# VH-VL binders against q9qxn5, part 2

Target 1, 258 residues: q9qxn5
Amino acid sequence: FRNYTSGPLLDRVFTTYKLMHTHQTVDFVSRKRIQYGSFSYKKMTIMEAVGMLDDLVDESDPDVDFPNSFHAFQTAEGIRKAHPDKDWFHLVGLLHDLGKIMALWGEPQWAVVGDTFPVGCRPQASVVFCDSTFQDNPDLQDPRYSTELGMYQPHCGLENVLMSWGHDEYLYQMMKFNKFSLPSEAFYMIRFHSFYPWHTGGDYRQLCSQQDLDMLPWVQEFNKFDLYTKCPDLPDVESLRPYYQGLIDKYCPGTLSW

## First folded at step 1 (VH-VL)

Design i3 (framework fv_iluzanebart)
Fold by ESMFold2-Fast, scan of step 1:
Structure i3 (fold): chain C 258 residues (1-258), chain A 123 residues (1-123), chain B 107 residues (1-107)
Amino acid sequence: as target 1 above (258 residues)
Amino acid sequence: EVQLVQSGAEVKKPGESLKISCKGSGYSFTSYWIGWVRQMPGKGLEWMGIIYPGDSDTRYSPSFQGQVTISADKSISTAYLQWSSLKASDTAMYFCARQEYYDSSGYDAFDIWGQGTLVTVSS
Amino acid sequence: EIVMTQSPATLSVSPGERATLSCRASQSVSSNLAWFQQKPGQAPRLLIYGASTRATGIPARFSGSGSGTEFTLTISSLQPEDFAVYYCQQYDNWPLTFGQGTKVDIK
């Protein structure tokens, strides 16, 4: 469980989760998959998308001194140091938050950021603010969606689960649409890195397949890399661009559909 | 109750080896980093390093790299800090502390601390 | 490495008075800053993280503010149990670094 306490930030975080847990329904997520599924919002390269993360900081939190793009490079460099032989994993670090650009297209924060959870079944205890944020969600009044398994079969696998809409699911769908040549571990990490109730909270085991058990260590490994474990020096982003451009050219080249 | 319990005080001579422990309980031990912090007598706090018990990924402060070894045994929810050869300058209180890992939208902080292990190295 | 500098080294206050502690980073740490309280013979206790968010169970009289390089911890009405050493810590960049501490003493 994440432990969020009182203060201006907690009020903002709680409000975001209250809105998320109220409005993220099976119908909502299904509609968002259709809305974004043609990937017609913008055509741009990965590096252009990385640049757009800095615009997101300006719009959402203008008091930030350290650009989001620097955090993307720091995450990638942390992974590169720990896994020098897995260049695809370095690229995952650079890519993982790119789905947050949906906020620049008018999506509210509760449909972009934060911990994810399965829609279509009863939320489990480790979901953030679980006991105080779901009471207004109409799916919890629907017999199809208000039981432990809800609409799902036992051990159906997370690939068959409808996750709340956010940057994880959006970026995963975008990568599949554009036929990124990354290994299955990369797609899985991107899709489920914000599913903290599962990989950290130990919940939702009833939905998991053997594939999910096999992939759990990869998701946990990825989630170790944050601002805390980054390089001692600020990244020289311009000196790093040629290396990461080489990885982009290898795995997800050119102008992509977002 | 979430807690970290450290091993008892140690009195050693220079050149001796030592391994102290930090046992976690009341939470998923493999889902949190365990950091080690030194406090020399009458001085402030110094971060030494950190380990993720799930896969034993270990990171050191440059000033402590090569001076100590950090390890963990996830089967007994215990992290360790070890010296191959103690020096008098290693006399200090050693704390372990846990840190939850979050993505870029979250927060990291040492939220639960062990009670400390006093290590005295004298001839 | 990022150097954290706290001031003053010692702050003498009477119970009920406001205490203001400063912490300066040698380079920007955004809001990735925590405050800890340590009493003699005890482990440090987390008070504030993210520069301004109170940890669970921490009284409302403790508040943090600041971003970038300048940070402040304020205790609005000092209680007898608040006499302790206070440390700031940045977790923006490796290695993690602590300030040297501010000792809050009874006048």
Scores: ipSAE 0.000, ipTM 0.400, lowest interface PAE 16.1, mean pLDDT 85

## First folded at step 4 (VH-VL; framework fv_cixutumumab)

Design ca
Fold by ESMFold2-Fast, scan of step 4:
Structure ca (fold): chain C 258 residues (1-258), chain A 123 residues (1-123), chain B 108 residues (1-108)
Amino acid sequence: as target 1 above (258 residues)
Amino acid sequence: EVQLVQSGAEVKKPGSSVKVSCKASGGTFSSYAISWVRQAPGQGLEWMGGIIPIFGTANYAQKFQGRVTITADKSTSTAYMELSSLRSEDTAVYYCARGYSSSWYEPYYMDVWGKGTTVTVSS
Amino acid sequence: SSELTQDPAVSVALGQTVRITCQGDSLRSYYATWYQQKPGQAPILVIYGENNRPSGIPDRFSGSSSGNTASLTITGAQAEDEADYYCNSRDSSGNHVVFGGGTKLTVL
């Protein structure tokens, strides 16, 4: 069970989720998809974006004891050890948090970091702080969005679900826009890795299609490394750069549109 | 509706190996975990390992690491468990079971089980 | 450690409530899944995800957890509930599966 009750940073984590659950509405998410959908904020390489991760603090994370780029390399190396034959999966580990750079462009933390959830329907019990953070969300007073299915059809598929705006959806859209040469599993894991109420909590099954049932094991496999390879021991990032540059050159080369 | 059909009983000599098959019919094979669980006469259930066919890499209980090999063939919807260096203590019923985890907070819950394959190790 | 410990036997009178317990450090982080096994048969899933019942499992079966302990409760035990019950969970690493030793339930 993910524990959000310990540590001196609990109040900051709660405040981030209270703001997120108050302001992430169908309208908000739709507007953010339009705002970022032209990918005109910056031109830069993947390694440049990895470097930018160290300039931000994830306010939804109760543990903030080492640079964010180190987490990216630790996650990638954990996957590499477990799945040495799937080099594209190693790269997913390096890429997964790059959408967090939106915070450096003035986006508030509650629209960048943390666990995601479907907007446009009633939040389910495993959404973090669910019982104490949604009271001020205007969509929950809207009969279109306040039922179990809300605006969705049963088993519509997560591809047809409007997820709260954050680094998951942004990075997924960015990767598709720039035509990354990754398999469908990579895009799916990036898009839903923060959807903890689903892959960890077991909620939102009523929205899932057969594709989602097939992809859930991939997201859970990725999540093992995202949660359990965090370590205060610092990786030798410089020694790893040539390997990951090779993967970048293979799957997402050059200067990209962000 | 999904069924798991296991290969027949085997009698093996100490030091040999045994390979048990588990064929799935009806429903989804590739994205579900296939676990191998054994039960010695009068004893409890013991998880040996499992595979999710889409990953191609198996996961083994520490006790069996290096002696068990679990594989899956997606084209025939068949999982295999091979146990080497057999001892009399390996005499057991070996079950395959299909598992799905809808939540990381739980193990792969095994909703469909094969009928079991009896493996007897005797001289 | 993630070892799961069950009492080997428990008894209940017909129509009364019985609680079968499973203890282990990993249960602080992961839910228990429960299986029923009758002689000569493969196990049957009775509870998953702490307190979810598969189709066909009577509502007298329920699950709960607190701290390092998971419990399977049978409210109003019936003769047909006489069986071995196994708890199952992830080990402390989250990467492996561990069964408890099993509890033989006798319905008196």
Scores: ipSAE 0.191, ipTM 0.671, lowest interface PAE 4.7, mean pLDDT 88

Design cb
Fold by ESMFold2-Fast, scan of step 4:
Structure cb (fold): chain C 258 residues (1-258), chain A 123 residues (1-123), chain B 108 residues (1-108)
Amino acid sequence: as target 1 above (258 residues)
Amino acid sequence: EVQLVQSGAEVKKPGSSVKVSCKASGGTFSSYAISWVRQAPGQGLEWMGGIIPIFGTANYAQKFQGRVTITADKSTSTAYMELSSLRSEDTAVYYCARGYSSSWYEPYYMDVWGKGTTVTVSS
Amino acid sequence: SSELTQDPAVSVALGQTVRITCQGDSLRSYYATWYQQKPGQAPILVIYDENNRPSGIPDRFSGSSSGNTASLTITGAQAEDEADYYCNSRDSSGNHVVFGGGTKLTVL
């Protein structure tokens, strides 16, 4: 469990999670799936989307200290060094935060960034600020959504769970809509990389299927590279563009619908 | 109940190589890490490396880089450790162990161990 | 240093409490795991993720951590607890698994 109570951006981080945990309801998530499900906000390439990351601030991240596009390349390069033979995994590192561009279209920070959690059931203990941020969420007063399982069946599988709306679920749906030719592990890691209460906190096992147990090591491996670092080796982005353009051309070419 | 069954004892000459197998039975193989740990007579435990079969890549301790190769075959639920250019100092019991971690910042803990394979290197 | 340091030997009287320590800079970032090994046998896991016990391990075994030090405590030591104890964690880079040198526990 990450410590958010003593970071350099404490007030901003807490406010973002308070708003998130207040407003992320089953109804809200359902409406957002409809709002974004036509992918009609913009047409652009992956590299254009990477460039747009520098125009936003992630208010939920206590460790941010360099441009978001640099983080994308740094994450990708870390994976490339550890898994040189899995070029699709290198691309996952570059892609993972592209859903954050929703903030540039007027989406509030609490519906874009930060740790995700299942809506429609009682939040578990490892959800960040769990004890102090959910009191104003109307779903917790609804008997359909206020129990351990809430609206879900035991072991239903995370693919059948409504996660809080954010860049994870948006990007996953966008990649599926545009028919990215990545393996199933790539889509799964993108969808659940911010689900820290599960992959780091060990919670929500009651919702998991065998597929989720099999995929957990992939998500945990990715998570090693997703953390912001004060690494002295900043990526030479311009020298890396040809390599990553080659991967884009292989797996998700051309102008995409966002 | 998961069990790890290791291949039998080996006696090798200096300069040869040895390949030890570790077969997992009863449970999920591909998503758990398999580590190789050795113990020379009267000495402590020494981690050589490990592999998570679904990743297909192995991680090695610096001391064994270039001499050890760890592989896994998910179709037979078997992990292998091959050590080349054997020296008398490689005489040890070699253990395979299943490990897993609940998070990236927690080390793999090894909850199931094989019984060990004795490798003796002598002329 | 990425090494984990343990005292080579410790003694405890039957029924008394003993604490075995493991020290290393990586313990500031990663949890310690503890293994018990008796002569001629494979190690067995006794504590993982700082203070979790596998099924079958007596409740007299507990773990704790503070700063760069992890501890295995045996409250009310029994004769059967006489063994070598190894701590385990990641090195400071997080890339490799490392073991402490081991502590031989003698129950008097």
Scores: ipSAE 0.006, ipTM 0.443, lowest interface PAE 12.1, mean pLDDT 84

Design cd
Fold by ESMFold2-Fast, scan of step 4:
Structure cd (fold): chain C 258 residues (1-258), chain A 123 residues (1-123), chain B 108 residues (1-108)
Amino acid sequence: as target 1 above (258 residues)
Amino acid sequence: EVQLVQSGAEVKKPGSSVKVSCKASGGTFSSYAISWVRQAPGQGLEWMGGIIPIFGTANYAQKFQGRVTITADKSTSTAYMELSSLRSEDTAVYYCARGYSDSWYEPYYMDVWGKGTTVTVSS
Amino acid sequence: SSELTQDPAVSVALGQTVRITCQGDSLRSYYATWYQQKPGQAPILVIYGENNRPSGIPDRFSGSSSGNTASLTITGAQAEDEADYYCNSRDSSGNHVVFGGGTKLTVL
């Protein structure tokens, strides 16, 4: 039910996806990985990054009516209640959207927010606005990238897939660069939480390895909490800071390279 | 191919409890959901609850909340369903089934089923 | 449970088309899956993800949905299709599974 088919926000959401689907090419994603791959834009702590989220509006999400930092804490607290024994998973909830800070450094919204999809192959039906937003993408005229598998081998695994550039892939790379001590499930959730065509739409199974099938339940479990944006319980952020600072100190301490 | 092997038939007295096992073999992974579904004689299918072993937490249908306990042992690839305070109405065939969901919009579809365990509750 | 409602019985002549329906509010949000059960046997999955067939299920079986209603269609019914058919979906919370009451199909 995350189809954006009516309302005053339709034009804004459609425009973001039209731009995304026009400009996200193999070359574009490859250049962005190089541009950000040295992680030299800023040095700051996780809590400083959480604070920066409040300066951003996600133009692909019509349902957000809380400050972005509140959503981060709300997601984390939902996970904490459901999975009290997995403190790393609580932290994933707090971290998941931190890659959106790229928008504050001049990245356009279509290269930061919204649903992700594999570049380098033909988009599948559950990609948002698939039938009406890819017409101007030059990769669809390239025989290397215009077939179902495109540049990929069958069942190559999502770790070998070039995903459209956005906060998922950026944050995943940032976490690996800074040597976060989180389990593999955490990195997987961060990297693919916006890959709705896969974990919600059921598409792209031809690219999936057994690891991807095993990880799908974790991504779906995370997504359950990410969807609860209008819950009536507002988090007392200041009272929660000591707990989450403890998790940050455990898994990703100090001043990090972004 | 994957199969689920259930424990044998049980005859129990009212007020006792029963614990049924379901052993997975042939490539079933801990990330798959295991559901317990029962069927009283001549009646329809009734979902009791399920567990995804990697999470370790079970979900129960409201009707069975407080009477059913579903657990999984990943080291033996075995799921268990324990039903307490048995009544004659609990006489049924109890199935375990492995489920997988390709999309959030569908339930865990149960593609592999055990053959069922008959539980008879009588004095 | 009464959350998913099915007609208790339906008949179809050999070679004809039959549609079995399932109604419930959760079907506005979640796809139905369909199971076939023959006497003395465990159920088997015949349709998932609205209209996907598992390996071994004939192409005469198809699924569809509209609003709060899901349908299983058997085009050109065969004698071996005589069985009980159950729909299955998530409840309104998305966390639980609910079965319909079942439909007994008789092939004449």
Scores: ipSAE 0.018, ipTM 0.578, lowest interface PAE 7.2, mean pLDDT 87

Design ce
Fold by ESMFold2-Fast, scan of step 4:
Structure ce (fold): chain C 258 residues (1-258), chain A 123 residues (1-123), chain B 108 residues (1-108)
Amino acid sequence: as target 1 above (258 residues)
Amino acid sequence: EVQLVQSGAEVKKPGSSVKVSCKASGGTFSSYAISWVRQAPGQGLEWMGGIIPIFGTANYAQKFQGRVTITADKSTSTAYMELSSLRSEDTAVYYCARGYTSSWYEPYYMDVWGKGTTVTVSS
Amino acid sequence: SSELTQDPAVSVALGQTVRITCQGDSLRSYYATWYQQKPGQAPILVIYGKNDRPSGIPDRFSGSSSGNTASLTITGAQAEDEADYYCNSRDSSGNHVVFGGGTKLTVL
């Protein structure tokens, strides 16, 4: 159970999820995929994007306000220590939250941060604040979208599911557009790392294909570093910069389209 | 349909090491966790550690840190558990088990078990 | 371990309902799985997830939890249910796996 009922900053976190669960509809997500799909908002390097994360506070995070760029380096270093032989996985840790820069382009935080969920079907019990945040969502009044499967076929695969719009899907599409040379596991982890109702809560099994069952261990492995390596001790970013620049040069070099 | 086949019984002297093997057949090996669980005569089950072969790294119970090494060879679909500095109280049946989880809030549930390997530590 | 506590033994009359309990602070945060073990045999998974049964496990077996306690319930106990039952969960750190001490069920 990911339980926010007694956490610090609870009112801010609840408000973000209430807005998210009210406004994330099939129509909204479809429009956002079109809006961002040309990747014409900015031209910049990965390290420039990492720097921009510090201009944003994640309003869905119940923990102390922590610079997002420093969390990226902490996550990457945690993975590096545990998986020294998988340098592409170290880079996934650095990249995972870069989609949050959408907030700096005027996107509301409820469309950028926080746990994701499938739109187009009835929300399942492990979705955070599920019982108190969806009542104003117009899709729940639509018989096409208010059943367990909603618009989906059984076992259709998460690749065919329309997830709520946020940094996961945006960054996944951005990486594919810019032809990052990472393994399929990296793309998958980025795409679904915030899908806590599935990989942590055990819900939405009816939408999963064999690919999703095979990939679940990767998402869970990534999640333990994303969840448990964030702390107030700041990493020495300048000493780490040459190592991560080398990985960037290997997998996603130069100026990219965002 | 997956089956786990363990190596045969071992008799060891105190202070030596033992390495038990666990070969998977008939199902997926690399993306499932392989756990090692022991049971001393008349005692309960005790988790020693586990490995998910695709990650290559093992996780150990605190009691066995520094004494147990769990490895996996994806090419032969075989997991290994090596226990060093053996004592009489290490006499037990050692099980390997395949685990899966659909939620972080549960342990890897072990749906397929090997038949066990008896390790006897005596002078 | 002392992290998950089970009573060492429990008895039930044939056809009656028995509840085997597992208690520990980590159960407030993590689900328990349940294993059955008969003499000379490897354990068999009987309950996993919130309350799921593997193929071949009779529907008389069910799992539940409340607060720091997880329970395995056998409704209408049969002679073949006589066995040791172990609960299993994550420790309080979430990083390790721990077993309860086991409960020996005798069917009278």
Scores: ipSAE 0.039, ipTM 0.607, lowest interface PAE 6.7, mean pLDDT 87

Design cf
Fold by ESMFold2-Fast, scan of step 4:
Structure cf (fold): chain C 258 residues (1-258), chain A 123 residues (1-123), chain B 108 residues (1-108)
Amino acid sequence: as target 1 above (258 residues)
Amino acid sequence: EVQLVQSGAEVKKPGSSVKVSCKASGGTFSSYAISWVRQAPGQGLEWMGGIIPIFGTANYAQKFQGRVTITADKSTSTAYMELSSLRSEDTAVYYCARGYSSGWYEPYYMDVWGKGTTVTVSS
Amino acid sequence: SSELTQDPAVSVALGQTVRITCQGDSLRSYYATWYQQKPGQAPILVIYGKNNRPSGIPDRFSGSSSGNTASLTITGAQAEDEADYYCNSRDSSGNHVVFGGGTKLTVL
């Protein structure tokens, strides 16, 4: 279990989740999908975006000991070691947090970082700080959104679920817009890698389709590297650039719309 | 419902290798984990390793690293466990079992088990 | 491995409650799964998740966990419950599966 009950940065982490759980509503997420859906904020390459990660502090992360771009390379290298034959999966590791650049464009941290959850239905128990952070969310006073299923049909599939707005959904939509040539598993892992209440906590099974059951092992496999390669060993980033540039050139080349 | 059918009993000499098969029928094969668990006479259960067929790569318990190879063939819905450099201590019943993890905090729960394959290593 | 520790044996009188325990540091991070095994047979899943029963498992079986300890409770033990019980979880790395040493339950 992720320990959020002690630590020097707990107060900051709690504040971020309190704001997130207060302000992430169906209306808010719908507006953000429209705001970012034209991908007109910036034109840049993947490596330029990786460089921008170092200008961010992830306020939802209690661990702050190394640059964010180093985490991207650490995650990618962990996957590369475990799955050397799946080069597209190595690239997923490098890409997974690039949506966090929204914070540099004026998005508050609670709309960028941290664990995601479905809006439009009652939050389930494994959502972080669930018992103490949702009381001011206006959707929980709306009968359409305050039941277990809320606005959703049973087993509707996560592709039909409106997730809280953050780097997962933004990056997924960005990759689709720019026509990345990655397999469907890559898009799925990017979209749901922060959905810890589901892939780690085991909640929200009532919203899942057969596709989600089949894809869950991929998300769990990715999560091993996202969590367990956050270590004090620093990668030699400059020596890795040629390899990852080759993957970028293969799957998502050139200047992209963000 | 899913059924796992294992290959028959084997008698092997020390130093040889054995390959046991586990064929799944009646349900989903590719996205479920297939684990290999052995049990020496009168002893407890020991996890050797497992594979999720869609990944094609296996995880092995440290004790068996370098001696065990687990593979899966999605086209025939069959998983295999090959154990090399056999010793008398490898005499055991070898089970395959289908597992699923509904969340990472939950271990793979193994709801369907094969009947077991007895492997005897003797000179 | 000794990563998950179970008492080797426990006894319970017919109709009484028994608690079988499993201890290990990995149980702080991962839930335990429980299996029943009778002589000459493959194990049967009894409890998975925190406290879920597969179809066909009697409601007298329940699971719980606290800290580094997971427990299987049988309320109103029956003669047919006499068996070996194994706990199962992830190891500390999360990448491997480990079994406890097993507990032989005798119903008196």
Scores: ipSAE 0.248, ipTM 0.697, lowest interface PAE 4.5, mean pLDDT 89

Design cg
Fold by ESMFold2-Fast, scan of step 4:
Structure cg (fold): chain C 258 residues (1-258), chain A 123 residues (1-123), chain B 108 residues (1-108)
Amino acid sequence: as target 1 above (258 residues)
Amino acid sequence: EVQLVQSGAEVKKPGSSVKVSCKASGGTFSSYAISWVRQAPGQGLEWMGGIIPIFGTANYAQKFQGRVTITADKSTSTAYMELSSLRSEDTAVYYCARGYSSSWYDYYYMDVWGKGTTVTVSS
Amino acid sequence: SSELTQDPAVSVALGQTVRITCQGDSLRSYYATWYQQKPGQAPILVIYGENNRPSGIPDRFSGSSSGNTASLTITGAQAEDEADYYCNSRDSSGNHVVFGGGTKLTVL
């Protein structure tokens, strides 16, 4: 499969981040958490949600080359090979992007996809296009939100940080609401897998608690399989369905509220 | 076990203001939505507004916009609801309620309720 | 903003099944949440997200929804189920909470 090259895809990616960085404010994120927090948009199984991923185009991804469901199975299979003893971790790979379904309900792409960042404080250097995309964000004119710590206390913990609204936080809250029987590491990886400025860029350490330091290796481990999705080896999705259905039945069975 | 402890009953004159407190014990105060819901004698439940303490963000029902102020003090794990320009129609029991623990940013699901604060507006 | 409508009163004989309904346009988009309130007490959450029960709520309580209508069903009503029942949901904007007028359940 082909990696990102240039031209129209770069323009689309930049436009998505410009819109994201302009409109993701403390008020916006707070309202979206309330709007989606009852999980009353749709009732469906995990496999139905996986199927719906194929109807989505991730406008923040410069490497759009195959269906999103293949990415989900490919990520899951990579984890399964590396961690055969941790079947809950295999399922995390399948689940990780299901929050992107919000785009099918009319959410703009900048509120669904892409790298996340803390709102309510000054963006740090590793945030995508940081130098050129935040100028029109009204929070950066607000002294409460324009300093390094902004509204946060030092070492408050990422659990207490308001992240930009997207598929990470939505899916995390959805999994909690539906009482998924997964370990805490699974919830944490889902919640922060798109927080690239932190786990890859090394920024935002001043917001981290000891729990975050302990969990960082899990997020980094997950991330290496997320990056492997650009490999041309295609999963045989139909042959894999029974295995992953078994994991779904174990950890998050039946019809769920989205 | 999370509990919400509210301040005691108040008797107020028309035109005055009342400030009711709601102190959370157990669990994480700052990360849960806190709603204020009132109930006039013999009447139904009416949502006034709510706050997410960690962010200081308050939302108000249109009927109360401009007359109610909801605040939170994270250092004491206490939420407040202040209602101004009191009328006899404001006589009610005022409840604080926490958003559901598995949907913590949601005013909609209220799993833990205070016992209520009776406010009587009388001349 | 959409209002939620409930019948003001309903009665059921001990051990029989009763259905309490909540109706409003917002229920086409959002699930109803149900609360039980006994005299002199704060409300208690009994059903959320269509048909989920909090810990401690008996399995005789169930929820369902169809179109603009949500229902709370009590299968085999007990004397202690006598109470006022309120539904709530989001308004059409998704940002505010609206309550139904409440239904007084009498267990005969």
Scores: ipSAE 0.000, ipTM 0.409, lowest interface PAE 16.2, mean pLDDT 84

